# Designs tried in a protein design chat: VHH binders against F-box/kelch-repeat protein At1g67480. Part 2

Target 1, 376 residues: F-box/kelch-repeat protein At1g67480, of Arabidopsis thaliana (Mouse-ear cress) (q9cag8)
Amino acid sequence: MQAFALSGKKRIVNHGMCFSKGNLDLGSRLSENFMDDPLIPGLPDDVAKQCLALVPRARFPSMGSVCKKWRFVVQSKEFITVRRLAGMLEEWLYVLTMNAGGKDNRWEVMDCLGQKLSSLPPMPGPAKTGFKVVVVDGKLLVIAGCCMINGSLVASADVYQYDTCLNSWSRLADLEVARYDFACAEVNGHVYVVGGHGVDGESLSSAEVYDPETCTWTFIESLRRPRWGCFASAFNGKLYVMGGRSNFTIGNSKLLDVYNTQCGSWHGSKNGLTMVTAHVEVGKKLFCIDWKNHRKMSVFNAEDETWEVVALPLSGSSRAGFQFGKLSGKLLLFSSQEETGQCTLLYDPDASPGTQWKTSEIKLSGSCVCSVTITA

## First folded at step 1 (VHH)

Design b06 (framework vhh_7b2m_4)
Fold by ESMFold2-Fast, scan of step 1:
Structure b06 (fold): chain B 376 residues (1-376), chain A 120 residues (1-120)
Amino acid sequence: as target 1 above (376 residues)
Amino acid sequence: EVQLVESGGGLVQAGGSLRLSCAASGFTFSNYDVGWYRQAPGKQRVVVASITSGGSTKYSNSVKGRFTISRDNAKNTVYLQMNSLKPEDTAVYYCAADTWEYGSESFDYWGQGTQVTVSS
C-alpha cells in the first residue's frame, strides 16, 4: 500500500476540531500563557462540562457566543461524549431541498419528532452537483463535486464542514484529487472517498481517507478497476463499494469492492447492485432503490452478504424522485414523483409484517437532494 | 476455460514503438468490451485504453495521440499500438475483458501481463 501525505500543510487540532492555518483567534487561545480561569466560576471544569451538557441542543449557538472557552467546549468531540453519558443526545434530521427551478437549495432541520427547527446558513462556494455528504464526529461534511463553468464541467476538491453546535460553515483540507460522482462513507471515525470522475472526466480508481484528528487526506490502495456513479456503505470496519460504471462499458456492474480498514486491502466479489438511485444504512442492513425495480427496495444484509426485497407501497412509472432519510432507527422515504406528488413514508424494519409502512407528517419545502442525521 | 494471453512487450528506447497483442480464448470475444491497463512497480494499476464490443475507443490523457487500441474479432485479439514511448510508460501491461449488461453479473477476466521497459 502506498501512503501519501502533504508535508507542507499544517492544521491546528484540539479535541478533534480542525482549523484552517489562518484561524488566528483560536490559535492564540491554544498557544497563549494566560490565567487559567474556570469554565464556570465556583466549579471544577469537569463538573462545569456536565452542567453545560444538560442544556438543550438548540441553545448551543448561544452558548458558543458567551465566551471562547464555552465555544471551544461545545465544538469538541469530548462534549458529545459528555452529553451521551448524561443521556442528553438529540437526533436531528438535516435535509437538502431544491426548488422547482433547480438552482435554489437549502438545508432544512427537523427534530426527532419531525418538527421543523431552522434552515442552515448558505453553503460556501459555488453551487455544485455530484458532491457527497457525510457525518463524522457530529459534523456535516460536504465533499467535492462539479460545477458548469463556460459550458465545461469543472471538478472540485473543496471540502466544507458544518458545525451543528455553532451553526456555522468552515473549510477543511481539500481532497488530493478533485472528483465528482464518487463513493463516500464514514468508517470508524474516518471518511473514505473512492472513484468518481476526475478533472478531465476520466474514471478514477484512486481512494482517499480523511482523519479528523490530523485534518488530512491520505491516499489508500486504489480500486482494481476505475469506477464512477458508485456508492459506499460501511459495516464492521469495512467499506462496501457498489454500482457504477467504468471506461470500458456501456452498462453497469454487479462488482462489489470491499476495503478492509484494518489491513488496508481491497477484495472483490460479484454480489453487488447495479444502478442504485438512493441508499441508506440502518443497523447491519443497506436499503437500496434499484433503478431497474422502482417498486421495491433491495436490502443487503452485511452479516451473511445476502439480498432480499421489500415492496414499496407506491405506484407509478417514474424511477426518479426517491431519497432516503433515517430517524430513530427507522427509514424515511421522500418521494417527489410526478404521479404521487410530494409525500413522506416511514418504514419500521422492526414492525410486524404488513405494518412496516406508515405515512409521515414530515413535509419538505422542495425535492430532497440528500439527507443526514446528526446526533449531538 | 477463459484465457487472456498478452505478448509484444520488451525493452525499447525512448521515442520508439511497440505493439502489444492480447489473444483471447474460452469465451465469445466479439461480445466483450476489452482494454489495456498498466502497473508500474509500487504504483496502482491504471487504465490505458479501452474498446467496446461495438468498436468505440477511449484513452487516458497521458497516452492520447500516442497509443491506439484496436480489435480483430476474427482472430479473437486486441492490440495496443504504442508510439513515441517515454520512460514513464515503463510498466507491466495487462489485458482485461469485461462483460457489462444492465442488471447482469459482470466478470473481469485478466491476463498475466507483459513487461514494457522504456530506456532513456
Scores: ipSAE 0.000, ipTM 0.221, lowest interface PAE 11.3, mean pLDDT 79

Design b07 (framework vhh_7b2m_4)
Fold by ESMFold2-Fast, scan of step 1:
Structure b07 (fold): chain B 376 residues (1-376), chain A 120 residues (1-120)
Amino acid sequence: as target 1 above (376 residues)
Amino acid sequence: EVQLVESGGGLVQAGGSLRLSCAASGRTFSSYAVGWYRQAPGKQRVVVASIYSGGSTKYSNSVKGRFTISRDNAKNTVYLQMNSLKPEDTAVYYCAKDEFYGSSEWGDYWGQGTQVTVSS
């Protein structure tokens, strides 16, 4: 009992190595104390970290295999900071694709130029829908959702983490409340989940925040009204929640719920957007495909809370089969329809008017479920 | 534009069966999910069953083992086979398009529904 409470194990976990709620079993295997030895013989540790930071990202799994001390360095959020200061950060695009049968999902990885890299190992746990993905401290989290168990729809509280440095999956602490079709975003190094459907499909107002330092979920102030099918984005230390419904008898909400992470309070307005089928954050702007604006994107500017509209260079309806990605400060639009197949468009917000849209050489192996960019 | 039209409701005795049909107009029918919903008098509308583009299905706990959802993409139709009906199943049944990650968008475009009444 006392061995599991040792501060040294907790300190190692606090460097971005978290395991299920209160569980340090995997951490204890990595807790053998070699931290007093130099990282590289003949060099101070701060100089050694600067040298390690110059290694290309693709070699991180190999670097982590050298010894336990290098593994801890490469996994740490401190190492991301060292790489940032050295100008060595690399942005990779991770896209979750779905087979035509809709049963199996697979992660595809591309570098900042769109060059395909090796795929991720299979995600552990049961196949789920209504889950959310988010990036925190250079790690990919796959959160909650629902699955079929013995012919019944069951809400999940499971949280899985992909570590780009180890090229491996692990399980983190479960949510306090199982949920699907909820809003999720990272704000200042913390992950927020808001609303959704719980057990038996009831609408939720509860919200939780994940702290990677403590490896725990904590409740925050609940929404004034339950909300599901909503989405979230983060700007200037605040969480913006838009879209979705409170119940089936009331239509989609134009309510914008904003959580201030510093003071811990919600504020509302009706300056939100209804019926969003795809969204992505680029810079200080949120790009949305609105179900009612078939050939247009609705763009939210977080600095002045104004909306503008950008035309889509697409034939047909924008209501289904579209998802966004982000790469090198540019917007990617993935489309997949049975009759047309998979294609990708690129939107450059900094290009001159009339030249912002281009075709992309990126071609996914299936329909895009979701995507994230991970910088490490 | 895709529109959905429900049919097949009626009066049935407890323990009986009904099959509901949801007919769609449009060219991308096979690419989207469809759900069946119901609303009893004085209650809010709730999800009953969903079928996704790949053929996977989901059921609420109250109907599991009794109801079966299926689709015929060639006929642009989704079916709900209801067996072992109970008085508690009495409601107006609606179908709606359901996107894998945007289910709420399609739920706002409801048809007239089809009434199911189960007598004791």
Scores: ipSAE 0.000, ipTM 0.207, lowest interface PAE 15.7, mean pLDDT 77

Design f01 (framework vhh_6fv0_2)
Fold by ESMFold2-Fast, scan of step 1:
Structure f01 (fold): chain B 376 residues (1-376), chain A 120 residues (1-120)
Amino acid sequence: as target 1 above (376 residues)
Amino acid sequence: QVQLQESGGGLVQPGGSLRLSCAASGFTFSSYAMYWVRQAPEKGLEWVSTINSGGGSTYYKDSVKGRFTVSRDNAKNTLYLQMNSLKPEDAAQYYCAKDYDFWSGEYDYRGQGTQVTVSS
């Protein structure tokens, strides 16, 4: 167990586990977690953890309220492993929706059958745009973005974590460089952020990686060109950055920038896709929606680095919002139009050709901003 | 200044073939992926095909797969679209394009276009 610097964001680690600022109590939590009391009287702790793993996921916040030792157990990544071995893992879909008028955002939660479960507590901090969301170690991270402060647009470096087991938000270490409209993806347990716009709206080429074990952001090799409005996906220990704009080309970039996490270097090609409004990774494929005048889905196969085009069974105005979700190995396409209201389509890549698309009964409470799937 | 000039359109019967060409100038053609897009009367601009900078990777709209072939000659700064087994629904003004701006909904440049009409 160790304590990090007491300036800025307070953090503690417990044998490789990092506790966010929201859960930090440097005295009592450390002593209580390492007291030699059994988790369940009459049982060895390893057997007690197996018993706790059999409880449905919806009860985890209640379990975490029993005592600090149980809270520590249910929020640990080791508990996810115990639940996997017990066959108790549950896949839940988290969708961030925006109310009519665009002022109020809230997270909706659905189970693997698309049944609504609960809503998350409100995100801490000021309302932001241009932020990115990612899942690492079974936790949802909401990273950076920009907001209006005293009439000026300001880039943020703040990072918030939602713990699905405790149903609570906490704050992690800030980025080294504040940014918005950047690319973000998880690769082998680490979170990468690349490019975007900085504090003065400048275009960024810098990139950073977050290690949950050390709870720190570290710079990696920068992109050769600044890039914003781009997105990222991860395959085979590599980070693929696509879309967005660069002033090094006329207009939008078709460049694919690939970071190899093993050798720590960037490589580029022109086999990328121009700026994309919605994307999702399912298996070893990346599904992208081209926006405006190109109502199509472009599919990237990471194994051979080739593209395929799939038609969308939708017509929509340029004012329609489209976003992806992923559930049970299938794609959900959320759409919102003033005339038709909320509509959800399901794409099953394993279905017979010509029958992959069908209507879903899932109805969101508002327009989809983004979504993540969390298994715990 | 970037310039794109399409040619090769015309009237063809259903099942016929046409070969479109696009002459490019004002930029390093061999360094950029290129697009073919089309616009039918009363319809929006729709993507047809993409070819990467080296010509080794090609992508197509589902309805034209197996019928259309995009190619390029980087030595001549020319983009091509071979269209076989043409259908009435392929009738449109065809444009070659460089880079698409999704925020503005516009290509950096597209030429004047070349008209393709499919009728008996």
Scores: ipSAE 0.000, ipTM 0.117, lowest interface PAE 18.1, mean pLDDT 77

Design f02 (framework vhh_6fv0_2)
Fold by ESMFold2-Fast, scan of step 1:
Formats: sequence, structure tokens, C-alpha cells
Structure f02 (fold): chain B 376 residues (1-376), chain A 121 residues (1-121)
Amino acid sequence: as target 1 above (376 residues)
Amino acid sequence: QVQLQESGGGLVQPGGSLRLSCAASGFTFSDYAMYWVRQAPEKGLEWVSTISSGGGSTYYKDSVKGRFTVSRDNAKNTLYLQMNSLKPEDAAQYYCATGEWYEDSGSYDYRGQGTQVTVSS
């Protein structure tokens, strides 16, 4: 999805019209030039784009409905650049929440102040678990997972894309290998999927990369050991895969598998973390909570590959469910303490020691399944 | 005490075959995945093969696929590596291992003393 509107480009469009046979059928072969017309009459396209960039993000779906040329502009990476230069970029938090019944999952959107915006339209396809979400080129991807069909667990290869600027879902190319409970991360504009469980519940070592420019999945070098229940993070053009299990390891793995995207090779080390239940990347650091230590976060510094520990300002012995989010370079920790005790904590890594944790104004209506941040 | 003891190494000509064995004791062998790893002179440890606890799944380094076969006999607590069509680049000290193993660090929970494979003459 790197494409944008090009001035002067001509397209021939058949509108399904039929006037007559012979010379009278010319009307069914109309030519249109969608790119030669100005974006806004009386203005050069560059100035028009600057004017469009000044409108609030919430109006992008309406702007995209005006004409095909405006639609292409709103979807383009160039438009994000124009909005950045105009100081108009908006960071929105997208949270998938689940109600107490476990059957009603909804995507909710909040602005940078925690104010609730409209929910996403329903995701196409059957309801799945074990899927992964990732953001690439301002688009939300929901990848793979599994569902129950006629009493059997079925792995999926389906990939769906949500375009936040158009408020619409579309289907992308399927994975080459159906999988669930796999690792997924974006590295330098490409999406990587690694491991998981396959169609027969087998542990997978295969890995694939998605190129948004070609809209294709391609196999990369497989892991040396299959693994599932693992997760991934990306730093400095490298993919870091941690955690998980395999029938080829004794218990949970401390193995850190690192894929170098420049040379296309895997390297292993013992510097991983086991049994991670929540993780988030903020800047050059990976924040993790493992099930053994719900009162602390383990923090990986990608620059020197060292671990440190940060205390959580939580009281009591209850093992609350935790999920992370991020907003404005800060970490959000979503937690629930029984039916009445929901809270969101905010961690500012740049704040003075002892003042890094605050209570956030963001309050979820249900338990957090996952979250992503999209800037446009 | 976990003990792993390799045997079956030796000198072979290129194209020859060797069968390595590893006798395991001190743990419930049938509950654990097993690994073959090797170290050539002036190189780090490299992973060669993995076999699941029940023997139903096997994995190989790309350069040995089709030439090496890993197997196990859980009744005898023994791991095997059948090596066919040996090449000079296969010359190394071969170890059986179990537990956590890390390719670049060469760190693992349990390893034998190894058996030397030499490919020449």
C-alpha cells in the first residue's frame, strides 16, 4: 500500500453501459482521466494536499468518499508526511475488548486524551482466537488464528486489513501456512510471522514475510526449533523472537531467536524471557510481564541487549490480568481486579525517578484482548 | 546425575558412513527431546539434528538433510545418528545434548564429552 494518486495518469473505465452494436457501442468504452483533474479547482495539487492535511483525522472517511483522487490521497504515505509537516498527526489507540461472556469482542477507538471515538465496523470472516495484530503503513492487519468448525480446531491463513483513513475492512493475500499462537512483528515496513501451531496442531518452525508493496507472503529461513506461544519485537532491522514452547524443548524456552532482515539469517542466544503474558515495545525498549512476577516488569534494552526490572505500583496478592498499550511514547498497563476494580496505569520512561507511574484517565469497558496505536 | 555418553566416531573417507550412539542415564529419557550438535576446528557449536521425546518428529540442518538420520530407542535409553555420504565439511566433534541449548552461545543444560568424526584419506 505504498501507492498514491499520480497527476496526469489516465485510466480507461468501462461503466457497464451498453448503447447498441457497431459504432453505437462506443459509449460502453469510455475513457476517464482521474489524475489530470485538480484535487481542488483553482489550486495546484501540492497546495490542495496541504489544505486537506489541515482537517481532523475523523473526517478522512468522508474525504475519501468525495472522489477517487481524494481517496488515493487520504490512503497515501505521502499524506501522512504532509500532515506531519503541518503538525496535524493524530495518534489513536485501538483496543479489542471482550465482555464477561467471552463472545462479544469489539474494537474501540480512543484519541490521545482517552476520549472514546466510534467503534470499528465488524471484522469480516469467522470469529477466531490465537490471531495476531500488527500495524504496517498506517493499516491494521489481523492475521490468521483458529476457530472451531464441526467440533474440530481449524487453523486459518486468512489476513484482513483495516484502513483507519477509510474506516473499512478488506482481505489481503493469505499466509502460505495456516497458523495460530505464532509470533508477529513489523520490521522496516514488512510483517513477519514465525512459528505457531499448524493445521494438525503441530509445532511450526516456518516463517513468512509480507511485503505491502507487492501484497505477497514469502518464506524466509525457518527457525532451528519449532515453537508456539512465542512473541516477537523489532529493533534496528532485526526481529527478536522470545518465549513459547515446543515438543523439542524441556518446558518453556529461554531461547532468543534473532532474525537479521539485511542478511536473512537466524542467530540464537540464551538472553530471552520465559512465560511472558504481556509485552509492548516503547522506543528502543521491550517491556514484559511474566506470570512468575506480576509485581514487576522485565525491560529489555535493544541497544546493549541487557535486562532490567521496574517495579509495578500495585498492592495486594491478586494476579490480575494484564495487557499493554502505548500512547504518546508512554506505556499503558490495563488491569482488572475482580468485577469492580478496573484501572489503567500510565508509565512515562522520561519522568523523574519515583514519578514514572500515574493513573490514566483511560478506562476500558471490558478486558483487553490486544491493542495497537495508529498515527495518521 | 544426568549422564550422556557418545560413541561411534572415527576416521572415514569422503562418501563413507558412520553411526553415532549416545547412551543416556540419570533421567527419564522418553520425556525429553534430544539434540545432536557438532563443533569443527576454529568454529562454534552448530546444531545438527533434533528428535522429539516420542521420536515422531525429526529436524535437520539444511546441509545434512537427506544424508543424516536421527533416531532413538526409548526402551534402551539410546539416541542414534546415522551419517551417510560424509563430506570433509562434516568433520567435527559430535555431541548429544538435552535441555536448553543456544546455537551462538554454545550453552546447554546437559552434554556428553563427544565423539570425534574425521573425514580424510
Scores: ipSAE 0.000, ipTM 0.266, lowest interface PAE 11.3, mean pLDDT 79

Design f03 (framework vhh_6fv0_2)
Fold by ESMFold2-Fast, scan of step 1:
Structure f03 (fold): chain B 376 residues (1-376), chain A 122 residues (1-122)
Amino acid sequence: as target 1 above (376 residues)
Amino acid sequence: QVQLQESGGGLVQPGGSLRLSCAASGFTFSNYAMYWVRQAPEKGLEWVSTISGSGGSTYYKDSVKGRFTVSRDNAKNTLYLQMNSLKPEDAAQYYCARDEYSYGWDTEFDYRGQGTQVTVSS
C-alpha cells in the first residue's frame, strides 16, 4: 500500500505548483498542519523567507531537504518573487548534449558566466525524439515526442518536469493528444503545444494549453491547416507558429499562424519562414537559421512583422549543424562542423555594427540537441 | 506493412485523358491525407495533388488546376487521379505517396508506391 503512495501516479497541487507523490522524500509526507508552523521559530514567515532568499541557488536542493516547510518554500513561485526583490536571482543555462556515438544524452548546466555546474539527474521515461522543451514558473518541462516500439514510431503524451530548486524530476498531466515534431512555447505563464504528428503519424491541427496552477491541459481553437516540423515563439501575449509542412501540400510552408491568447483566435499570413534548423527569441526579435541558407541568420521583428538578415561569421562546410542558446541577453550559437568540431559563438545584438560576433569560452561536451535558460 | 500500388498509366496523345488508381493497405486509409507526386526523366520529384483524409479538401499544382481531379474511396482504400487535357509536360512516372513519420524538415515522403508511367506523345 505504501508503495502505491510513492508510485508518482497521483499529483499534488501546492501554491500554483504541481508534482507527483514520487517527488516526496521516502518516509516524508505533506503535513496537513504545516501552514500553522513558522518557517523559522521566533520569526514571522515574511522575514524568514527574506533570510532564505539570500542563500545561493546551488544550495537549494540541500535547503529543500531540511524540512517539509522549507521544501515547499523553495518550490514556490512566490520564492522567485522574493529572490527578485532581494536582487538574488541567478540565470543558468541548461543544454541537452549528445555524446560521440549519438546515443548518450545528458543535461549540462552553466551559470551566467558560462562556468560549468553539476549535471542533472537522468530524465525519467523511455528515450524519445521529436519532443519539445519549455520553461514555465522556473521549471523545465520536457513534453511528448516519440519512441520506437516493435519497429514502429509511437507518439507519446508524457510530460516531465525538472525542478531546478530540488534537482529532481516529476511527471505532470499527459497531453490530451499524443504528438511529436510539434510547436511549443510559453505565453504569459501558460504552455502551448500546436500541431505535429499524432499516433498514426497523421498531421495535426489541434492545440492545447497547460495551466501550471490547475495542472491541466485544455484544448484551444485548432489551426486552420494541420502542420508538423513547425516551431513557435511568443511575443506580446501572442503565439507565433512558423515553418514545417502540411499534409495538404508537398514542401515547406511560409504560413505564419498567430494565436491571440486574450481573444482565443488564430490569424494567418504568408510572412513566415520555411525550413528552420534553429531559433531563439531575444528582446521582441526571433533569430532563425534557415536550413537552405546556413551562412545567414534571419531575424523577425514581431512588432512590425518584418524580416532582416544578419551574416554568420563562419567558414568551411555548408553542412554545419546549428543550435541556439541564450544567456545574459545575448545569443549563443552552438556549431558542430565535420572539419572544426564543436564551436560556440556569441552574438550581442546591442554591440556596435561589425562587433556583434565573438568566440565564446563555453565548450559543450557534445552536440547540442536543445537548450533553455532558467532564472531562479 | 504499409503498401501503395499505382495503376492506370499508359501512352496517350496530347489532349487525351487517363485515370490513375492507387490501392493502399496496411494502415487506416481514411485517417491520412494522400498525395500524387511525379518525376520526369532527369528532373526532381514534384508535387501534383493532395486530398484530405475525408476527401473534403483538395489541392493542386498550379499547372494542373482545372485539368486534374483527385478523389478517394475510403471504403475501398483507393486513391484516384483523373487527368484530362494532358500535355507533353505532364509525361512522368506518377507515384501515390503518404507521410507517416517526420525524419526532419523538408523530408521526402516516407511511403511511395512503385509508380505508373504516363507518356504523352503523338
Scores: ipSAE 0.000, ipTM 0.156, lowest interface PAE 12.6, mean pLDDT 79

Design f04 (framework vhh_6fv0_2)
Fold by ESMFold2-Fast, scan of step 1:
Structure f04 (fold): chain B 376 residues (1-376), chain A 122 residues (1-122)
Amino acid sequence: as target 1 above (376 residues)
Amino acid sequence: QVQLQESGGGLVQPGGSLRLSCAASGFTFSSYDMYWVRQAPEKGLEWVSTISSGGSSTYYKDSVKGRFTVSRDNAKNTLYLQMNSLKPEDAAQYYCAKSEDYYGSGEYFDYRGQGTQVTVSS
């Protein structure tokens, strides 16, 4: 039995797919077409949706509990569009923190003002490392990774989705190839996974794309060289894969693999960055912390494919580590190592030179593993 | 300075086999990863296979896995591509290629030879 399946291939195709996101969207459309019950008595449904869109995001789980029609509205892509047009979209920061023992991982949530909200319900499945997180269609995906079983690393293909509007977890289709320490990014509404280590610890060149509308993973053209420990960033319909190693290449690689999603082909250069310990995208720029230069950020401009350097206000050390977040068009720099403590700095790329760094009021309850920003 | 010379192409029937060779000169062959790339009529260059400098690691495009085998003889400065179970879609001009810093599609290979034509027809 595969994790999202009943038994057998026919049940995976027929029953697993029937419980996808697309099925929920169809349910919303059916309610609008076949049920004569209004969303709000006395109002046309289009006006009612506009009224519901004005409700603060924190109340969406409660709104979803009112009736099936409201639940389907709150879950829909259409509702995000209505809220965008109304100027009501809210940006929340989700940070996965780990305690000192490394055995209790929790998602902390903060609003656009940095005010702490309630934690997410516990992530389903066994605890893993080497997984990746990505946001697509206002949903948080936690993809793959590995766990230690009887002294060996076991690669996973599991995919879990968190719906920020309903405050609930669900399981999606598994990857075609179990993997950990791979590259992952969203490009134009699709999620790409590239490389990593497989079930036997082998370096992978395979890549897959997830379509939220069909709820399926499909192979795309493989990398020319396998790589693991790499990361990805997306700009202008292209996927940029940097860093990592392979059994083929000795040492860490400056190779930049670029996948063009329109023509479905890879090309490459040596204009990448080695040993990136933290990265974040803001606008058309990729901000990286280089292992060699913990006192500086390396910044990639995707428009002209050039690199620049920005100084960090903190002194580096051999044990210092950082993780990024983003909120309101600004970077958050979290201390991820015990010796640096629990502090957060704010970087405003639009501020005057010399005034870009400030202290943030945001305090994490533990070390930052990763973060995502979700707008809904 | 860098010279790459392909040979071994020709006409075969579907399901047939060919072995391509590439003679390299003007650089330390044993220090570089080598590539096979191909170009079908009216199409761009397509990566086919990679072999590491020492010959211990090989990689293939998905559509040729299990059918093509790349190898090298560093003492003879020669690269090989054994092609089995050839299909009509394998018909192309085949090039061996070298890259100092770039790889992938043909636009990013620093050096390639004149190529050898492979035609698959009944």
Scores: ipSAE 0.000, ipTM 0.291, lowest interface PAE 12.2, mean pLDDT 78

Design f05 (framework vhh_6fv0_2)
Fold by ESMFold2-Fast, scan of step 1:
Structure f05 (fold): chain B 376 residues (1-376), chain A 120 residues (1-120)
Amino acid sequence: as target 1 above (376 residues)
Amino acid sequence: QVQLQESGGGLVQPGGSLRLSCAASGFTFDDYAMYWVRQAPEKGLEWVSTISGSGGSTYYKDSVKGRFTVSRDNAKNTLYLQMNSLKPEDAAQYYCAAGYEEWSDTPDYRGQGTQVTVSS
């Protein structure tokens, strides 16, 4: 894989202060040069960082535009740690919405109270489907997917990063294998991609992990069986892959593939779910909406690996598809339909029985495609 | 009429070997992926192995990898499962299977099965 990365892959760093292995020494020297000047005249840098940590998150793009040294601080993992210790972390919900025409996709942002903030700048590159989104180190990654070129579906390996502190997009290292409709989750600061469709639509068993510290993708042990349309969740240093199918295997699989990140091996059982229209992780539970039954949620408890069912409070003959959001430890269920007047449901897993469901005042400007929560 | 007939099961000691065969008829054998599934007493049906129509791709349950080998002879419409280093946990009724409905983990067609018993 490193021989392939050195020969065929290039790492692109625009805003992330992330360098390939060959550029680590250069990056270190640049950081040392930045240290020649104090962050704030008259203050030690550690005290200056504590002062900067008190600035509201909405001001970070302005703070990052002051100079290269402040930009470097705002983008760092260390800054998130300093803000956490100062009690200044802010949880924001990012929702990708599509308008009624299906042509204008935009990222909407909401604060922890559900109040709308400004939309993100447009994502670079061509419009894609079958991509996955994930958050690592306070940054949003949009990974791979496919687009239609000359009447054919073309799988992509492109990876884009949105830096919430700079309000800007940058490009990261490409995947080793172009893929769409794959499973993706973050486990202990690393991003895993598993399966999907590759070039020419073949089912994939390969899996890769992204290390933000080295800015590289590395293959891990492949799945026992290829699968696409699958989804992933992370619990206790393990990656749980469920659902999907393959042209070479039994229909929609109830197979649960579990990757242990410490020993680097896959284990399986039939205690998985076949196909879901939406999933979200809250605490140690995975909430799923089954493709076949939209009137209930199937809930996986990772601690004892058991499933339970939670009924949706749907009125009369209402049939609605939902997409999840997560905010303040609660689930938001956004209608997947474009029509105005449909309410957002709020589910509090910590509320007493019979009081978990409420109507949320949060309203999207379009249909929810996907969402992520970013704390910074 | 699709027919699948398994053979080759029997009693073997732990560490022993068996070769299962499945004779298929009533369909174009090389157009379909074929499956081996098993069912132990008082347990559900469990997938063991898959082989593509051409034989170019093979897949295995994790616990049998390195010990079991699936193969096919498309000229004879026959599917095989070579089982080496058999363990007591491999004792089950073994079924040859073909065709799977989308949205299901059960095969469209399966035979009557062949019994594999592993005991000292």
Scores: ipSAE 0.005, ipTM 0.222, lowest interface PAE 10.1, mean pLDDT 80

